# VHH binders against q54mt0, part 21

Target 1, 331 residues: q54mt0
Amino acid sequence: MRPISLRLHERPITQVLFNREGDLLFVAAKDKLVSLWYTTNGERIGSYQCGGVVYSIDVSQDSKYLITASADAKARVWDVSSGRQLDSTDFEVSARSIEFSQGDKQILVVTDQVMGCQAKIHVFDFDKDEVRKLNKSYTLPSPQCKITQATWGPLNKTIFASCEDGAVRIYCTEKRELIKTILDHNKLVTRIEWTKHRIMFMTCSKDGTAKLYDTKTLKLLRTFDTGRPINAAGISPLKPHVILGGGQSAESVTTTKVDASQFKVRFFHIVYGEELGGLIGHIGPVHSICFTPDGKTFATGGEEGLVQVNHLDESYFEFDDDLVYNPPVQH

## First folded at step 7 (VHH)

Design P16 (framework vhh_7w1s_2)
Fold by ESMFold2-Fast, scan of step 7:
Structure P16 (fold): chain B 331 residues (1-331), chain A 119 residues (1-119)
Amino acid sequence: as target 1 above (331 residues)
Amino acid sequence: QLQLVESGGGLVQAGGSMRLSCAASGTFSRYAMGWHRQAPGKQRELVAKISGGSTAYDDSVKGRFTISRDNTKNTVYLQMNSLKVEDTAVYYCAAESSWTYSGSEYDYWGQGTQVTVSS
């Protein structure tokens, strides 16, 4: 199985994202560009040029609209097929995270925390018939620390925020208030990723662990300890597998030889926590991992500006995860 | 910008109690505050953390240690009960700045205070 290498960006990749059909791959990078590619062959389709580092992107379920959050303090709405900017909204500070609600009726935008401005989660109404009119609906109370990412909970009833202080904060969208704080990580939480149907979620942290939770009970089900900062998780929708990526950036002094194995992505059984293997593909930290919805392909984006597209082979899908079945002791 | 000063360390017998204090030179209500410890030859480890009124503890200290903060006095406390010889370490107060763009874990550290638990 040979990966397709996408070599356009000369600055760190911030996010890779497949559309619902899995036939399109969107790549956001610090060079202010979002690029669009065919998943099957790695052919470049187009680009969307922002005014600053693009931190976060999302695509509508029908693949017609792309939204971007960027360091030039703008959230933008783009027409995917034409590359035309349809709308934008201005903030006082960088826009760091952006996501469509389930059903694409609303958009959340996280803004940065700088001197004089608290980090905030802004919610806008999105009308597909009038996409040039993002109407602000509400703003959630600031956690008084930086938010690295926010994401919609099941049925849009909650918003989960991963925070720089190591907390995951959960807000009720109806009451517009904080309802729960999870403090299991002792360092910055980099990412929250959902399993299929948002039944479980995984948190990634600079503390070297990823943690799996039941969404309904918020019970911690499993901790995956890699011993290295984790920036990204890709959760297979087809097999009970998670891929964790990250790695330490440049070190001033190290007694250990620096090699590409520091940045390998690692495969784990999501329920039982067993490490299944790893893949070397990047020479710097991995910042983003995304599976296609059919689970047959995943993409990784790294610090060096490289995107690797990995089409999983038949032998991977023939692996019987039940042969290593050892159910965790849960009370 | 923010300076942290620990106090309250010293010698205590196993089974005893001790309270550590960390005074901040500026407003710290916007910071996540933590207590870490480091025993000789070991990595520095998180003991307790407080952020937005919520607390977290290392499993080895749950039920024995309590972290609290007084925003009016710009002080964070670590109340240590049922102390064990294994709790002997230098204890550090730390503050994580919400301003850190690169994802730094803790921006400000105190100089540390020695806690020695004798049997």
Scores: ipSAE 0.000, ipTM 0.164, lowest interface PAE 16.7, mean pLDDT 83

Design P17 (framework vhh_7w1s_2)
Fold by ESMFold2-Fast, scan of step 7:
Structure P17 (fold): chain B 331 residues (1-331), chain A 119 residues (1-119)
Amino acid sequence: as target 1 above (331 residues)
Amino acid sequence: QLQLVESGGGLVQAGGSMRLSCAASGTFSRYAMGWHRQAPGKQRELVAKIYGGSTAYDDSVKGRFTISRDNTKNTVYLQMNSLKVEDTAVYYCAAETTWSSGPEEYDYWGQGTQVTVSS
């Protein structure tokens, strides 16, 4: 079964994201553009133009609103169907990460660390029935280092922040204070991904490992060591599988010297930690991986600007974990 | 083959409004349509784009410009409100296939129409 290749962006993909229904795919890139596609056939629907590199996006549960965080120091709210910008919030520094809370009543925005300005997590109120100028609810204490991503914990009771120093910091949203710090990684943590119902979470790091944790106890359950920087994880909602992506910087490697196998996404059994196989599809580091909520499709976005959409066939879902999973090699 | 012809440009005072039209000949509905502009001594930039029911806008025109299409008339419109002196440029209608590389990769271009906004 052949994947669908989406070739619009000519700069690195920063994020791929499916909506709740899984019928729409949003792609953010360093060319200042967010593109929108039908999942089923890869048909392009439209785009949303920002004033700088788009680092992070999220879509509301009803698929009506898109939010973007970009290098021009703005967080924007867009009407998905019309493409109109409904609101914009200005910051002193680049907006790096953005996410709707569970139930879409609040939005978190992470701002960058630069000279004279510390990294912060800002929380805004959002009314989906009457979109108005975003009103800031609160700002969390700075970790005194760059934050790569922040994401809402279960029932919006916490916010998890992945940090440049290798820490994952957990804040209580009610008390608005830091409550826990996890120091298992020794290099920059690139991404935090949730399992279904946010019962467990996975961290990805430039140290070459991804780590799986129990959300309630914060106990480290498993370490996946790939020996290469990990930028992204996709966790299947249907099978006990995780897909890890990353690789070395493409800036120092020409296309004529690229061995595509060094950028393959790798499949692991989430419980046993066994490597099940991999898919070749990118000629540079993979920066983002996302599964549809039904678990039947996943997308990958890479340094070269390529997005690949993979519709999983019946054999994938029928394979036992005791059998070697050998996915097809791609062009 | 697709041909694009712009109309509706001219002189307008700052704070005024203007609507540009782009008439297409050929298989119009199969293309993403865009409006680009180029001021003297500057590079051409994307202003607004439409494909199907979805639109996108440059930050400099957000909330002021609206792109729309009428497939029955094979026409794309750019409604420009609250015009500023810095909006002065030659405006180009452009069409691209549904799959392209980068936001500037267009297959067909119109001749352009001058918009001048006086202070």
Scores: ipSAE 0.000, ipTM 0.089, lowest interface PAE 23.8, mean pLDDT 83

Design P18 (framework vhh_7mjh_2)
Fold by ESMFold2-Fast, scan of step 7:
Structure P18 (fold): chain B 331 residues (1-331), chain A 123 residues (1-123)
Amino acid sequence: as target 1 above (331 residues)
Amino acid sequence: EVQLVESGGGLVQPGGSLRLSCAASGFTFSRYAMSWVRQAPGKGLEWIGRIYTSGSTSYNPSLKSLVTISRDNSKNTLYLQMNSLRAEDTATYYCAKETWTYESGGTVEFDYWGQGTTVTVSS
């Protein structure tokens, strides 16, 4: 595979995200911009300007709307094709995480934890055919700690929240209350990623592990130990592969040499847990990984502001995933 | 009007321990990761470690067995505990506010520094 390097952002990338069709790549960054690119050639299409660091984004299933959560305490709705801001909702504190529900009828927004204001998950109604000011449906009770991300569970019946204390908290959307807490990580959980159809989910943690769970039973199925903080996971929809990224810079401001191998994204077989290979490409921690829905391409976004788009070659898809040796991805 | 004021420096015997404090004001302390950085006489800056808003820590691998960073958000105070001090630990120690509130880790970048507190390790 030969990566396409996208070098627009001069500040850390916070999220990379493909649309449902996989032809568009959205990039959120701390420089207050979300940029839009064609997946096939890395040609830039446009940008969406926020008033603060953009922490989190999501795109509607029809690719018509983009939503952004930003440090200026706003959640915004954008028209993708024109770049126009259609709506904005104000909060008391930074908006940290945002996501459309399945079917795009609601939007969740996570707000930050500061002195005098508890972290919260707010849910708003969304009408894609007539975009008006977002109407708040409800707010879930605070976990009494910072939430790094919230994401809709299967059929919108639950919301999963990854927390700074190492917990994953699961809320019932109908009863609007906490129903389950998973405390397998002893450090901050950075990310939750879904497998196809949300049958399983993976958690990434500063404790150096990613953990795979059955969504129905919440049974821990596998732990992937990288020995380095994990910020991101990309789960292939096509092959039984997961890509883990992260790393912590222990670099001094003037004297420590950076070893790029510590920021390597690492490929694992999701069933066997065996490491299949990896890619070196970032000189700082990787913060976000996303696969296209067809599984043929993935993007990575790093601390240095670099986005790499990797089109997986035919040899990757030709190798038998039942072979424990001769893995399909090598460097 | 951001202010960072370090304290607790002084003369310490080799093998001794020392706790430094940094009092923060003028910003919402609980929202930012904080770092400790030192500078020995005639040398460059050396990053010691950071503490995230969650209380999770990350250290310079060369120093991780010797130091512990902690914070008290109710007092807007950052701490550095150092043990088994050696002559080479003689330096000015700085408290630094990180630019970003994001807790996923990353490159260290600072927008404000304290005045520094001097630690001298000698017999």
Scores: ipSAE 0.000, ipTM 0.112, lowest interface PAE 20.4, mean pLDDT 84

Design P19 (framework vhh_7mjh_2)
Fold by ESMFold2-Fast, scan of step 7:
Structure P19 (fold): chain B 331 residues (1-331), chain A 123 residues (1-123)
Amino acid sequence: as target 1 above (331 residues)
Amino acid sequence: EVQLVESGGGLVQPGGSLRLSCAASGFTFSSYAMSWVRQAPGKGLEWIGRIYTSGSTSYNPSLKSLVTISRDNSKNTLYLQMNSLRAEDTATYYCAKETWTSFGSGTVEFDYWGQGTTVTVSS
């Protein structure tokens, strides 16, 4: 389980993301750079240079296109293989979150909330065969608070937005209106992560909890309480495990109380909420966690600019999860 | 345009402590990682440590027990606290602004340097 340390970025990592095949790792950071690496050996392939902090990235299912949302108020489309910028869209304020729809026919972009400009979710049409200037399809009603992330619900029928006020807001894409608000968190929701096929989702919060929900019913299934702000969740597609990461910023802690174990990523059984273990790898808050689609590797990105790539070994896969899992009654 | 001005150097007795300051202007200080570098008379440059925009720090392992780096973004100022100083710590101390990307494997790259402030450790 020896990790591969990727040390290119000199500023906080904002997102780590594997492509669909799991052979490529994309890293977004506050140094305006997105870097690209081979998953197997940590060899660097290339980079994509933005004009401001890169907050959010996504990659198309065929790995041909990368999209970036950045603090210079731009959303960009890049050719992955060449590193060339194919398109850019301007906003009045920083672009905070960006994601391809399922099937890559649309792109959502979240813009920041500042004095005189409300947070918005913009939806654009995307043509993978002829990449030209993005055409705006629609804009959703503002929640009138900052949105930290938006993500497409199952079959693109909804968009889920994590908000500064602690709410998760769900919009209908056909009606273009708010249909549901979840008010289980009492502080900023940092991230929404999907389980395989988007059957369940996890919410991460500055309130020290992560919450697991059924996507269809929106029923709260489990609360994971770490006692520390949670910035990121990685959900295994192979084992019933979730990895939670976060921690307090270095500026809010004293040197006598700070140790690397406070920033360890923590493994939990997704159904029962039992803590299974943890890994130390960062000396500051963890901001992003991502599993490969095959579940054999995960990456973490931290405040210090470090990315750790962990290839899971045989002992991890031999762990008997059935000792804690009682199968539900079937009908 | 970009200016880095070190201050706080001078004479200090062995075993003493000293705090250096670096006043930054001409760029958005809060957006850049900053480093301290020293040069002893007749020797090469020695990297002391780095502070990221978040306030997290990374140090040269040989100097970690001696120094603490901090920053005050409201004052555009970088600090180097030095303790238990010895004659071997006599050097010119520079603050340096890191490039946006710090290109290269295991390398810290700087685009601007201060003029330096001299620290002399003697009885």
Scores: ipSAE 0.000, ipTM 0.101, lowest interface PAE 23.2, mean pLDDT 83

Design P20 (framework vhh_7z1x_3)
Fold by ESMFold2-Fast, scan of step 7:
Structure P20 (fold): chain B 331 residues (1-331), chain A 124 residues (1-124)
Amino acid sequence: as target 1 above (331 residues)
Amino acid sequence: QVQLVETGGGLVQPGGSLRLSCTASGFTFSRYAMNWVRQAPGKGLEWLSGIYSGGSSTSYADSVKGRFTISRDNAKNTLYLQMNSLQPDDTAVYFCAKETWTYESGGTVEFDYWGQGTQVTVSS
C-alpha cells in the first residue's frame, strides 16, 4: 500500500500518537504546534498552538482531552473536539515529557535540568469532569541528571524514567522513592515503549541499541543492535514485530546528498531478534513511531517535519512468524 | 548478481549420510531466512527445512524430522543440510532457496532466488 504523507510542520516532529480507537493521529512538533488528523485518509481536523517547542503529548482514553508539555515551561490541557485550551500549569523550566496515568486520574510531567534547577517528575491529580486547574499531588526525587521521558508502569504502581546518563530509573508511586536503576545502556536513553498490557518494555538509546525487558523481573531479554542512534520504537500489538527508528542528527551529516537508507525504519522479530526488513521514508532522523491499537497502521515522524502514515496490507498479516514454510510452485 | 550454488550431492547407500552445502553471493546473507527444497523424479517441489537469518530457529518437514539438520555459517555465506539415515525415497534434486521475507515483500513466505540444484541418489 502507498503511504500517506502529512506535510504541515516546518520544524522537526517530536512525537506521533494515535488515540485509543486509532481513528485520530496527533502530531507534535518544534514549530509550537500539535496537529490532528483522521487516520483513514490523512484529512486534517485541527491544531493546538503552544508557546514553545512541543516535546511530548498524550491523549485521554476517551479521546476528550489532549495534554502537552512544551518549551515555554507549560503543561496544557486541551479539549480535543473544540481545540480550546482548558487549563495550563506553569513551571520554572521547560516541560519535557507528559503522560496520563492508566485510568486518566493523574498526569505526570517531567521538567528539564538547567543551571539552578534539577530535573523533576511532578504528579498532578486530574478530574475529567471539572478541568479548571491541575493540583500537584507529589514530586519524585531528582536523579540529578536530565530525564528524556517518564512513563507509568503497570497499574500505576511505578514510574519509569529514561535518563541522559544511560540509566532507566524506576520509582515506586506509593513510597515516592527510587527502587531500581538499570545501567545496561552507556549513552542517553531516548525512549521507553510498552508491549501490550505492559508485560514487557523496550528502551531505545543513542548507543545504537534497543533493549527488551520483562517488566516483572526487569530481566534483559534481548538486545537489538542497529549501529546507529535509536530515537524511537513502535511495537506491534498484533504481530511479534518491533520497528526501530533513528539515525544521526542532520547537523552531524557532512554529505551534500542525504543517504536516505541511514534513516530507514528497521523491522525486527521481537522474540527471535532477527531483522525482517526495512522501510525508507525519511531523509533525516526518525524521532517517533506509533502503532494504532489494532495494529493495522503505524505512523513515523521525522527531523524534516514529515509524518508518514502506513496502512499495513493483507500480505503483511498473512505471514506466519512461527513458521511452517509453504514452498513455491515454481522458481 | 545473486548466486546460490549447491554442492555435496552424490550416490549413497540406504542408511548412509551426506552433507549438502549452499554458497551464497550477491546479497546480505545474514539478513535472510534460507530453505532446502527437493524435487523427486516426476514429482512436484517438497519443502524440507528452513532456518531464520540468525540461525536460532529451525523447522522441518515431517518426512525428514530427526534425520536432517539445517545449519548456517553467516561469516562464510554458507547454508548446510546434514542428511542422516537416507532412504531410497530421499532420491531427488536438492535446491537451496532464499526467502523474500521483508516488510516490503509482504507476509506470505516466498522464494526469490534458487540454486541450480544438486542430485542425491539413494540406491542399494
Scores: ipSAE 0.000, ipTM 0.093, lowest interface PAE 22.9, mean pLDDT 83

Design P21 (framework vhh_brivekimig_d4)
Fold by ESMFold2-Fast, scan of step 7:
Structure P21 (fold): chain B 331 residues (1-331), chain A 124 residues (1-124)
Amino acid sequence: as target 1 above (331 residues)
Amino acid sequence: EVQLVESGGGVVQPGGSLRLSCAASGFTFSRYAMSWVRQAPGKGPEWVSSIYSGGSSTLYADSVKGRFTISRDNSKNTLYLQMNSLRPEDTALYYCAKETWTYESGGTVEFDYSSQGTLVTVSS
């Protein structure tokens, strides 16, 4: 395996994200910058400059629009090709999480919890043909604790929120109210990741576990126990494999005193829970993992500001190649 | 072309034992999870047991847990099922299956078994 290393950011990476076609890689970082790269060769295309730490990004299905949530209390809409800011919405507190709804008709934004202001999930209408100032559709009731991420459930019927108290809270978008609370984790839930078509979801936690659930029944299907805080999960759309990343920040004065193997990304079989291997590439905690939609490439982003792009070889594709899809009859 | 050839079936008395074998060819056996699926007369197929590609993880149906043992030899491209304490209700055609799994199935494993199978009859 020969990864492409992207060394632009000098502050922690907060999110890596591929577009729908998988040919573009967006990187968000604490240096206030979102960078854009070609997936195939790691060539830098451009950048989008925010006024604070960029916590969360998403890209529209047509790859025309980028949305960013940042510490300067702004949610921004950008034109991908020109790098021009098209719109911005102000909040009283940092914007922590942002995501387009399925079909790109709405945008959710999570805001931070600080003294005198509770964490909230705000939903805005979005018109891709006429990008004007975002119009707020509604705000969901606060869970009374910090929200690390919110993400749209299947067919936009629900919003799932990962919380600092260890809960995953599920809201009905039609009724605009909390309908379910999952209390399986005993520490902060860092991330929720979807399998293909959002049939299952995985939760990552500072309690050292990642948990796999059936989306329809909310039944816990599997627990992956790594013994270290988990910040990120990448779920292969092609193989029955999940990649878990995380680790605890170095307690030593220098990062060289910390064993880099504790920050390796670990591969697990999603059905059997068996560990398949791992990849060392970061000298600090891994904060984000993303697969291309075709499953042939994944990216990891770390505390040191490094992004690793891994193009998977034929040996990987030959393992369990019929476990996550039945390929169509080919001519 | 995937080929699976089962053997080892036969007639046995209740409480007896049989060992089934499956010879696989036409694919890289060591890279696929494998299963045993059975079909009793007049009934639909029932999953019996699965083994991960490396052989270190196994799963069993509750009806056979503690009595059956699945194993594999990747160097010989062969899957095995050791059946102990056989019961009349274990009477079925036993199929060796290459596992398939799709997100559309909600994360459940589907089984590709197109072989002739091997008949196990437990006479009361």
Scores: ipSAE 0.000, ipTM 0.278, lowest interface PAE 13.5, mean pLDDT 84

Design P22 (framework vhh_brivekimig_d4)
Fold by ESMFold2-Fast, scan of step 7:
Structure P22 (fold): chain B 331 residues (1-331), chain A 124 residues (1-124)
Amino acid sequence: as target 1 above (331 residues)
Amino acid sequence: EVQLVESGGGVVQPGGSLRLSCAASGFTFSSYAMSWVRQAPGKGPEWVSSIYSGGSSTLYADSVKGRFTISRDNSKNTLYLQMNSLRPEDTALYYCATETWTDFGSGTVEFDYSSQGTLVTVSS
């Protein structure tokens, strides 16, 4: 493995994201900056400056547009190549999550919950040929709790929301109503990640588990128990592997001993649930993991502001998943 | 640039009072809910109190209800925490935050913007 360390941000990384081609890496951080890098060599291309913590980002399929959700109560649309801000939409509270629909015709934005203002999922129309002003299409009913992330379901027919109360709530986009609640976690759900073609999804939780579901039936297929808060999952599009990241923040900054193994990302076989290994690279909790669409590279972003880019070598792809080492049960 | 500068911490005897202040700059203070969170030595962060952007609605952790009062002055970009009837268990670094994520089931909290904190020690 040939890791590349990207050292620009001095505040926690909130999200790492590859574009569709996998040649560009976007990094969002609490220092109000989104940085842009070449995947192959880690060379920095540019940055996009927001007015508050950048919680969430997404990139259009053609890599022309970047959208950001930030603590200054704004959702912004950026021209990737020029770094120019094309549009901004104001909210009463922080914008927490943002995502293009499949085909990039709409954008969802999650707003925070504070006293007197319910968390909401807002959906806006997006015209890639005329980016002047986002027009709100609709707003979904509030779950009456904070939403950590919302993401489009298959063919844009649903929106999935991970919630503070441990639930994943599923909304029908046509009827604009809640159709299902999955309450399997007993703590905040931090992230929802899709497998290829969105046929399965993974939930990550502060309860120390990640759970894999069939998207169509909503059946729980597998539970991955790490014993530590899980903030992120990266799901390989090529191998039956999932990478889980997280970790409990140190309670005291005066701690003399730091054990970096507590913040390692852990590799699991997605079908069998077996732990395949781990990678040490961060000295604090891992907040985001993303694979390139070709599955040859993944990036991790951590509390310390570090981004690690890992180009997977030939030995990884030559590994026969049918010849998995089966260790004794660890309980 | 978002900046939060706390003041008002110190050493006080049990039963005493302290008033914490947080001077905010670099953002539209009146548009953000504000929170106080604390971290006792050797423990994780604990959410203490929150106030809505307009100041009309407040929330308190059960451990401080009836003893602490959160308030804000949007004209001065300042957040306050009036702490009365202080107990040794209130000893902690107190942080001003523009946004927080609270896991209410475990009492844990995540900060978005915070300052360096101000130390409150309750002892004789």
Scores: ipSAE 0.000, ipTM 0.218, lowest interface PAE 16.4, mean pLDDT 83

Design P23 (framework vhh_7ubx_2)
Fold by ESMFold2-Fast, scan of step 7:
Structure P23 (fold): chain B 331 residues (1-331), chain A 123 residues (1-123)
Amino acid sequence: as target 1 above (331 residues)
Amino acid sequence: QVQLVESGGGLVQPGGSLRLSCAASGFTFSRYAMTWVRQAPGKGPEWIATIYSGGSTMRDDSTKGRFTISRDNAKNTLYLQMTSLKPEDTALYYCAKETITYESGGTWEFDYRGPGTQVTVSS
């Protein structure tokens, strides 16, 4: 089966995200828009317009609220169903990463590091029953380098920050201080992705590797080496599979030769580290991958502004994970 | 106010080496990622390498074994050390300041690009 191609955005996709029910797909892009689609048929529902590049989005557990972090130095709260902007918070610099805490009682916002302003992680209180101006609860100490993403650890006890220096920094939310630093990558860490229940996490890096860790012990369990910058990982909640995506390109330059195979998403067995196959579908770097919570569908977003929604066939779920299998081929 | 000035280009024999420099002014150099880009005659621009404020680098696979990007924040200068030069490396080399140094997906934007320095590799 062919994937559903979504071609609204003319600028790079920065993030694709499914809601908890998996029936809605949110797409953030550098054209200042977040678009909303039905997962089942790829039909467009609406859009949310920011004042600059949208770097990061998250949706509340009840799918009622969307939050956005954008280059115009704003974090915004939107009503999903109406498209109405409910609140906006101003920063001195671009907002780069944003995420609801588990239970949606707080929001973290990462701000950029530019001309005299250090990168910071800000935490705000959120009341879903009465959306008012966000009140800042605290700000974590700066790592003195750029942060690409921050994400809540299990039970909101920690915040994990991926950094440009190759580190993953872990902060204690109760003490509001740095407690651990992981230095396994030698280049910028692009993304942190959680397995189901956040018992393990994966880091993606410009060093060409993705690394899988045990959340409790922080022990490195496996390294996946693709030989090319990794921008995104999608981790299946049902099968022991991870999908890695990446490639490299500077937005303001054009390559004279496009090799689509360098931008294929690659399937790996998460336990054994064996490459199971790959799918070709993008003509530029893949920037974001997300599975639906039921594991039946995944979406990919690319440099060219294309989003592909892939509904996995029953044959995918019936194959034996001890055997070599062939993933669906894209046309 | 932002200014980037490349230098160090010239004519070099195949197998030779060359060191390019980019002098930056008008902004806090240490806070921004810096990039080298080249454009060969009759070709579109090609990204070579980016160095982030913390020193991490990202390089094109075809040149990463021969080219090294580095920076000196005290001198506000970006460098590209090129070794084992080939005729295919003949191009105008540009220095670029990035407004957006990274994305969750790894895309870049250039805030400003310099006028370039010509590198010609021939016998």
Scores: ipSAE 0.000, ipTM 0.120, lowest interface PAE 18.4, mean pLDDT 83

